# Designs tried in a protein design chat: VH-VL binders against Uncharacterized protein C28H8.2. Part 10

Target 1, 141 residues: Uncharacterized protein C28H8.2, of Caenorhabditis elegans (q09243)
Amino acid sequence: ANFISDPRSMFPKMVRTKNAFHFLQYFMGTFRRMFRNKTEMIEHFNYYDDQVKGTDCHIQEELDFARFKSYFDRYTRTHYNPEIRIIFAIMTKDSSHMTVEFHVTSQSWFGFEDHFHMIIRAVNDENVGWGVRYLSMAFNC

## First folded at step 3 (VH-VL)

Design a09 (framework fv_lecanemab)
Fold by ESMFold2-Fast, scan of step 3:
Structure a09 (fold): chain C 141 residues (1-141), chain A 119 residues (1-119), chain B 112 residues (1-112)
Amino acid sequence: as target 1 above (141 residues)
Amino acid sequence: EVQLVESGGGLVQPGGSLRLSCSASGFTFSSYGMHWVRQAPGKGLEWVAYISYDSSTIYYGDTVKGRFTISRDNAKNSLFLQMSSLRAEDTAVYYCARHSFYSTLFDYWGQGTTVTVSS
Amino acid sequence: DVVMTQSPLSLPVTPGAPASISCRSSQSLLHSSGYTYLEWYLQKPGQSPKLLIYLGSNRASGVPDRFSGSGSGTDFTLRISRVEAEDVGIYYCMQALHTPFTFGPGTKLEIK
């Protein structure tokens, strides 16, 4: 069953249970479509920011995090505008696979203003396991 | 399951005051904005007030501005409506309702509490 | 304030027949996001209102598929493909885009 009907009510539990990638998929899918005005949007981002900053970092696979960070450090050393484009295949609630593209600055994975951009595309992708693992680590840490 | 239970309604004379309460259960109250909506006898619905999850944003309907105050206590899962300078036209059933930021304005409603303002 | 109007205000229907309720807003409810912030609520006799339709055309959880919402901008329609006895009540449209939020006057659906 799809257990995320309201991201706000489920957010602390999702982050706490290390299934943050699932919450992030729903959050980003609704973000630009449902906010009625700038005040509502700011209220949501303030809540999200507070929750993320206050959560424990739960890394599912320490080795994968080290590899991701090595890639990140290497990338930022070789680019004048250090923006990471991270592409992952994620299973959606409709059983389709989605590609999630992150544009992340070197300082924040969760800053949605100038530091975090997300593009979602539906694709057929056989790398779902790897994508889910890296997305989960990026969201939690 | 989600439940909202209003209380505090009653009979008051014009110019009087009354405090309504709404007790929430079955969800994380501190994560949701809340609304008060009223319905006069035999009439339609009228939106009264909104409060954000952290009380930083508050809006009122034009008919109640300056007379009603919405507040909440997240530790007690409670929403309040302090009503002052009550008028006959404030006679209504008052509902609390849960705000959804993502898809709908009101996704769950309480059963309502009746306020009667009469001399 | 945004004024909401509905027609008809009284709608007697034969069981199994289709029904349509019109709603109009004095200002556009189409947001720059591409979504229309119009909702439909049903209040059955003696009960609190319940959500039927949100964002113009999306059915709320548990709402039968015989209910559908359509329209954008300022002109909206709620349709019931086959009316059943349990559908009796007052139907309200509501705009959720502009403060103060405003309801239509309601349409009473009754079985004839």
Scores: ipSAE 0.005, ipTM 0.516, lowest interface PAE 12.8, mean pLDDT 68

Design a10 (from lec11 with heavy chain S100K D104E, light chain H31E S33Y A96G F101W; framework fv_lecanemab)
Fold by ESMFold2-Fast, scan of step 3:
Structure a10 (fold): chain C 141 residues (1-141), chain A 120 residues (1-120), chain B 112 residues (1-112)
Amino acid sequence: as target 1 above (141 residues)
Amino acid sequence: EVQLVESGGGLVQPGGSLRLSCSASGFTFSSYGMHWVRQAPGKGLEWVAYISYDSSTIYYGDTVKGRFTISRDNAKNSLFLQMSSLRAEDTAVYYCARPKFYGENYFDYWGQGTTVTVSS
Amino acid sequence: DVVMTQSPLSLPVTPGAPASISCRSSQSLLESYGYTYLEWYLQKPGQSPKLLIYLGSNRASGVPDRFSGSGSGTDFTLRISRVEAEDVGIYYCMQGLHTPWTFGPGTKLEIK
């Protein structure tokens, strides 16, 4: 492991963007780059609410942020060349909520192409901007 | 080297309270979640509690929920377990344990343990 | 809660013989990425538990290659190819996937 600590825990919550397009660009961009760069992973994690909850089709319980961080850290160590694309995105007229489905593909170090679907529900906080409140993942389901 | 040292164990009467401490060294404590695990005399291991690196996520085992409180002080590299409403069944050696990464669920380092005896 | 069971609970072994310990979980421990969140710990007399195997089949640092873990889903096995005196202790399986995290009851390995 290159990095042992998450320095974001030591700083005030960073201001995110209130622009939906910029949020998606930053979210997807940091996701792509985090496979080779732990600083990008920390930045990607900044786009999640601290109390984010979610599900995975193979896990019986609701997941929290610590579990997602662990999951993504392991996934990025076992995969390379990620591609992430939007399957659909819908936003409320007042730009307060959005739901986005992503399709992620990558190459596994075990010699196969891997893929999963990820659905986020994001809320536009009036002070800090867009943050993921709920995350649903479907790997090989 | 990584070290975890528990303290605060002792003899307590039923219904009493006790605070356990775990002092961590040799790693960046503020970057790791931490666990408490206990073992009753002649019995197996039982997971007790978890706290994330930033204290935002806390889990308890069913037997201790509502009676025990896990907390931490990252500036002092210390983990705590405040035990209340103690029962004879809480008699055990209490270990603090470090998960590999964040909420990872395998314990790569354990302390030596501190003994709690609940008896009249 | 996920219930972990082990068999046998007591395992007397002749020095140099192979040994195997079984562990079963009441729910699948296989994760979406193909990882199995099953660990094995060894507690030697008077000592703290030590990690032996993680993610089903990976040996922890310093663990001899005579130890191996196998299994998927709900049925798991720890194997020792040639038991040595230093292997005496209680072996615990643990599931790390479902909260609350749960241990098996332990298997005491003794030399005959």
Scores: ipSAE 0.006, ipTM 0.522, lowest interface PAE 12.6, mean pLDDT 83

Design a11 (from lec11 with heavy chain S31K D54S S55R, light chain L55E H98Y; framework fv_lecanemab)
Fold by ESMFold2-Fast, scan of step 3:
Structure a11 (fold): chain C 141 residues (1-141), chain A 120 residues (1-120), chain B 112 residues (1-112)
Amino acid sequence: as target 1 above (141 residues)
Amino acid sequence: EVQLVESGGGLVQPGGSLRLSCSASGFTFSKYGMHWVRQAPGKGLEWVAYISYSRSTIYYGDTVKGRFTISRDNAKNSLFLQMSSLRAEDTAVYYCARPSFYGDNYFDYWGQGTTVTVSS
Amino acid sequence: DVVMTQSPLSLPVTPGAPASISCRSSQSLLHSSGYTYLEWYLQKPGQSPKLLIYEGSNRASGVPDRFSGSGSGTDFTLRISRVEAEDVGIYYCMQALYTPFTFGPGTKLEIK
């Protein structure tokens, strides 16, 4: 039999690179899976502080972004005050652990055609510290 | 600093029982699955058992299934291997191993090992 | 159970020379996710094993880039571009796609 562990370890990972663009691809892939009637998932990935900007520019990423927006628009037609929560467990560069929860609402798209705004929550188990960050995502070539 | 320390090894007679412990420090033990791996004198490595962080998933190697029980105490950062019906073939150094945070399939940290000798 | 084999089992190498170790699995280790669940571990004399390579070709943290892993499906190779004295030990491949996880028999690398 194939080895399977707890659900959190079953999600795809694309984090053995310093390229911020791979983080975005992985994140958009997660959203695509969420539009299969899932509103919460726990995923593991490795996010380094220096991966804030994409260095790759691919036409497919624009298509993926448009596809995500299409799915989100479809989702919001059937839900009142829609909110999608995506939970990531990450290991930072210093081997500390964080749980990051992404909140995506219709407000994330309000007035920002070229940007995607999210509220993220993070907890650092090393310090039992909680932080809330506002993440603005834009495809950058 | 990640550290795994095994204890509980010793000399036992065939048919006997022994409990191994692994004390974990330097990471959040409750978020990781854990493995036991053994190595007989002058022989290669053999995977023994796995337990998930939540205890919902447990696997055993065929040679130990039905005789060994893996368990954990997340509050005490401790992993256990209860061994019963011991055989001469169970003589080995027993290692506990922590898998990667990204998946429970590969072992990024190993303990120093504890020796179990089964002989009459 | 998945059977893992390695060759050679004994590998004497002159310092600075390249070395290659082969690993073969009785079943494909390529998962539908696109990942290959094959790893390489090094056990130095008197020490616990240490991870060298995971998922076929990814170097573990702190592993020198003179080590590389390659292969897919059932045939895999670990290469050391220039062997150093500190590389002495037993090298094991392991599959972690199927339970039980299984190791190869090990390859002992020695300096001539």
Scores: ipSAE 0.091, ipTM 0.577, lowest interface PAE 5.5, mean pLDDT 71

Design a12 (from lec11 with heavy chain D54S F101L Y102W D104G N105D; framework fv_lecanemab)
Fold by ESMFold2-Fast, scan of step 3:
Structure a12 (fold): chain C 141 residues (1-141), chain A 120 residues (1-120), chain B 112 residues (1-112)
Amino acid sequence: as target 1 above (141 residues)
Amino acid sequence: EVQLVESGGGLVQPGGSLRLSCSASGFTFSSYGMHWVRQAPGKGLEWVAYISYSSSTIYYGDTVKGRFTISRDNAKNSLFLQMSSLRAEDTAVYYCARPSLWGGDYFDYWGQGTTVTVSS
Amino acid sequence: DVVMTQSPLSLPVTPGAPASISCRSSQSLLHSSGYTYLEWYLQKPGQSPKLLIYLGSNRASGVPDRFSGSGSGTDFTLRISRVEAEDVGIYYCMQALHTPFTFGPGTKLEIK
């Protein structure tokens, strides 16, 4: 239905990628391009949680691949089930920041190549009634 | 629909080598990691090896590490297990198995198996 | 390595009777994600193993409703509500949370 509801649409490029880091760069690059403004953000998140109340947000923070690499490096050393957290912030109308977290956890002990879970959540914010979405994905193209 | 067919088993002497093959059909082989699992006569199942869809990630069970090599040829829809320095305890039926894409590493399809006998 | 044990190892049952097989792991199979990485496989005489249950309690495609799995830490149970002749074979539990993946010794279910 839209880009978040079908993460598989991103994975034709993933099938050719030999490195989980490059996959996450591609994935986050796509999200950054899509969430350029409040309207795009509200439309996509409203789809997944059926409700966004009293939201007036603008994209403020730029994706930084050096910081992203630091997140990757921290979690790629995980022995059992790798977990990666990616965080970005959105400026709200009252100058507060809303934080959206992406948690990527492998379903397989062998890492992200064949399986992963993606968890999308918004920080608890009384100005935004966002829900939590849990997605399990496989690289199947 | 989904089929995995093993071949290459036989009788070998201790210290010998043997190459097993697994031919896949009915699914997009290049999208799946693959496993080898063995079963000694009258005994239980033992996990042997794993290879990712891209061949970038490979793992072995401790009993075969350094002696067996798993590989694949996605253009031929084929999985291989090169066995060297074979021992009597390697005598088993060898199965190739496909992991699910969903809900962990469970084996949703298995081949019929090929028999390897190591004896003098 | 994670040690898997099963009981009973031999299970004679009358057709139509219920059956229960226990599996125990030397370490917890409950992951921090909330998933339990425990599977059940059935190997019928002369055949390859087939998946019955994954993630502790989920039936695989095509598996009859009479099969159910339960447990979440170190103690697991496979239940068959009414055993049929086609259910004869060796049942294996397996853990996929820790490498190497390890199987139980198997439980032979027989009609008698």
Scores: ipSAE 0.007, ipTM 0.568, lowest interface PAE 9.4, mean pLDDT 70

Design a13 (from lec11 with heavy chain S31N G33A D54T S55G R98K F101Y D104S N105H Y106A F107M; framework fv_lecanemab)
Fold by ESMFold2-Fast, scan of step 3:
Structure a13 (fold): chain C 141 residues (1-141), chain A 120 residues (1-120), chain B 112 residues (1-112)
Amino acid sequence: as target 1 above (141 residues)
Amino acid sequence: EVQLVESGGGLVQPGGSLRLSCSASGFTFSNYAMHWVRQAPGKGLEWVAYISYTGSTIYYGDTVKGRFTISRDNAKNSLFLQMSSLRAEDTAVYYCAKPSYYGSHAMDYWGQGTTVTVSS
Amino acid sequence: DVVMTQSPLSLPVTPGAPASISCRSSQSLLHSSGYTYLEWYLQKPGQSPKLLIYLGSNRASGVPDRFSGSGSGTDFTLRISRVEAEDVGIYYCMQALHTPFTFGPGTKLEIK
């Protein structure tokens, strides 16, 4: 199964920002577009917002498709560590499961105190028409 | 240290009601989904109910659906199971359990259980 | 509902010998993500259950490396390479992909 798409087809190009809170609000918007009803993931991003209010971090997204694919392949092969990888199983309006996988390099994803790299991989159940394929970013706090 | 402590078990008559509580400590309760699992005397484990970390998503086992209600109070680090229309077959030790990670549902910590006996 | 079966239901074993427990599900537990939502739990006499294996083959924190999980789809195996006295108890497989979540009937491991 190939879950990697050209990043230009999934998200508009994002500019580096010093505010992790604004970046997470953007993510929440993207995931809300995929679901008709509230989901645990949307509620989880609201929790992230609460943790990072007033925090300024340097955020760099990875838009080089070949480099991202290299990161994605490496992480999916070796990093099944629940402490640094979070899987979300999300129910859509049609009760279809969609799994979103976060790869986090920091033990504390809420602190943003150290370099933090996040890769998001989404897979659709056959009953879901579309979903997020990937997004790679790094937080430097 | 993660701790889960169940309470509220006891002897009840068929058709009665009982409320179980589970007090959580040693982790950020509001960040984790929770499960109830039961075990009848001399029998195997039976999954009873699930509640997401916000309370928005709830699932029940078919045996208890319509009779039991799972709920939580994140401000009090407490999980509840309201049981109604109790039957002899509901006699069991009831465990609350914490999943290890988002999306995996694997239960890495369990309470010691509280005993519910439904008998005349 | 997904039906879980285990074999054998009773497993007498000599200390130091290997042991294997089979688990089968009535539906595939392989999710479109490539992960298999099958877990193994051990309940020692008089104790609460303890997580051994999650997502098919990953050992939980603190679980000795003599325990391993394998399998995919509908057929799964828990293997103990060298059984110790402390391993006595009832082993349960559980599927966590389809609601309602369901446990197997349990396999009682006893020392001969």
Scores: ipSAE 0.005, ipTM 0.522, lowest interface PAE 15.2, mean pLDDT 68

Design b02 (from bep06 with heavy chain T97R E100F Q101S W104A; framework fv_bepranemab)
Fold by ESMFold2-Fast, scan of step 3:
Structure b02 (fold): chain C 141 residues (1-141), chain A 118 residues (1-118), chain B 112 residues (1-112)
Amino acid sequence: as target 1 above (141 residues)
Amino acid sequence: EVQLQESGPGLVKPSETLSLTCTVSGGSFSGYYIAWIRQPPGKGLEWMGTISYSGSTNYNTAVQSRVTISVDTSKNQFSLKLSSVTAADTAVYYCARDYFSLGAFDPWGQGTMVTVSS
Amino acid sequence: DIVMTQTPLSLSVTPGQPASISCRSSQSLLHSEGRTYLEWYLQKPGQSPQLLIYEVSNRFSGVPDRFSGSGSGTDFTLKISRVEAEDVGVYYCMQSIDLPFTFGQGTKLEIK
């Protein structure tokens, strides 16, 4: 495995926060900057679990981070003008867990408009704040 | 896993409109593109066009004036119409999913043979 | 339109021997973002094409490691380190950097 248990050492990190709304703002900002902007990469999100998984409708299986990264790297280099919006968010009363669904739209350089849905499950660590536990895309179906 | 299946008339008369459908199963429509690619007997592959699940299209300029691709997301169905057909349009027609939304095609349907003949 | 030219048009190999197919594009397939949009497909007899390699050198899911792609700019190569009977078919390169997407004319691989 390429993951470690210490989230501070796992990947370069987006800004850390214990505030759920700031976390979502930073997450969406980091996501926008991944599109054809090499200063931001999928590794820049705060990941807290070595079991980070994605889903792919094509193969109907959970993707490990390496497959997710390969797919997403191509996607972000071939698309521009991303728009990301929250369509659903639930947070536990103690602000320890959150599930969020995003709707993303973007334009390919061939003029296609792409849409996909992305679901994250996030956990609020008491020392370092919010981070992603699970990432899922209903993309490539 | 996503599967694609083409269907069509098999035989079309010159000057008429060819109509083909591609049915998608095993997944939702969101987040992918469908391409139509054809192969004349004994020849190579020719990309005809691609459509997104939202209905945006790009066409090969060689057929642009005659081709229309459409989508019905409620039926998981894509359609290709090619007008004013000639013998040169005789080919196996494939639909294929654009895996990376930019020309990497997988899976492909099994293909449907279309013969243009009087 | 970008023209894709494959060589050879056909080759016959003994099982277990290597095979090499070349693909040349009429203009560079390198995008300004540093990606090169060149794919390889295999069409087995009587079957639909299947994706082997994307972005020059990345093997698609399920593709055996005996297949490898290399190249840059306008010159690309697909290699099979040890040809097996199931590798028989027509190989196509394709560019996806610009519309229309275009394929090479195909290379037929046969077993001696």
Scores: ipSAE 0.000, ipTM 0.542, lowest interface PAE 13.7, mean pLDDT 79

Design b03 (from bep06 with heavy chain F29I G31S T97R D98G E100R Q101Y W104S P107Y; framework fv_bepranemab)
Fold by ESMFold2-Fast, scan of step 3:
Structure b03 (fold): chain C 141 residues (1-141), chain A 118 residues (1-118), chain B 112 residues (1-112)
Amino acid sequence: as target 1 above (141 residues)
Amino acid sequence: EVQLQESGPGLVKPSETLSLTCTVSGGSISSYYIAWIRQPPGKGLEWMGTISYSGSTNYNTAVQSRVTISVDTSKNQFSLKLSSVTAADTAVYYCARGYRYLGSFDYWGQGTMVTVSS
Amino acid sequence: DIVMTQTPLSLSVTPGQPASISCRSSQSLLHSEGRTYLEWYLQKPGQSPQLLIYEVSNRFSGVPDRFSGSGSGTDFTLKISRVEAEDVGVYYCMQSIDLPFTFGQGTKLEIK
């Protein structure tokens, strides 16, 4: 597939906030639809998969959207001072697929500085618009 | 299925160092905290300390000068060392998993009994 | 240290009867972010403790709906709407707002 970098130009909210909670709320609100075909997603994002090899994160877990939302809702209440760093963002030239990779740093209620790494893959349906197809998280990066 | 299992000596002499190991199996440890909690015979629960996957620790002030918790991520093992033991350290020792998003100890090992006696 | 005090220390009930256990903290368990860090654990005879309720009122996965938690600030209650034989054991409240994490002294529940 043909890729362009930095779909953030389509999503001004992504560049206006460094607060990870606001960023994740935006993605949950905008891209929460059409969570159906993970095999198709993998085939379209082979280029991106090759580029994420060598991240500092040891363990990457795939999440369904309901579990992700549950973790996010709890995380926003158990962590504070969240900061986001967008590592990678690409979109196909036809605006049919996109991948965003980012790293979050925050303070947990246990008093530890806590880190996680997240990958979101989304598909743009002609009739419905953007929907999330794939979510994964890696912890203690 | 996530399981935690403690191992260590059943008997330790006064003034020696107690060493216990907790092995975690059946899941990723990177999103969790591991705590050591003890229970003297017929008494309640006492939190001793917690360690993150990255090695950050918090200790109970009552044992802070004597306790060290460490992690070996390659083996999924967590260790507790308690120095200068006395009869007051006789207890069942548990390791327990705390999920960082939940903030609670959701899974516990079966416990290992440690007796401090000459 | 935050001191956790449970009442009663022992409770004997007839099967099907409700039970209530109280837990009082020496300081508020409300965090500045709006969350209250109070948990309930059950230790059945000869077994490890198990999580029943987290954040005052949320049942952990697999916990029957006959268990409910309530309270705010410094006063908390665990209720069992109808006690079953498998509910026998020692119940502990715990605070995790501040270090060191501390438990109540425990409440022993027995069947008559």
Scores: ipSAE 0.000, ipTM 0.518, lowest interface PAE 14.8, mean pLDDT 74

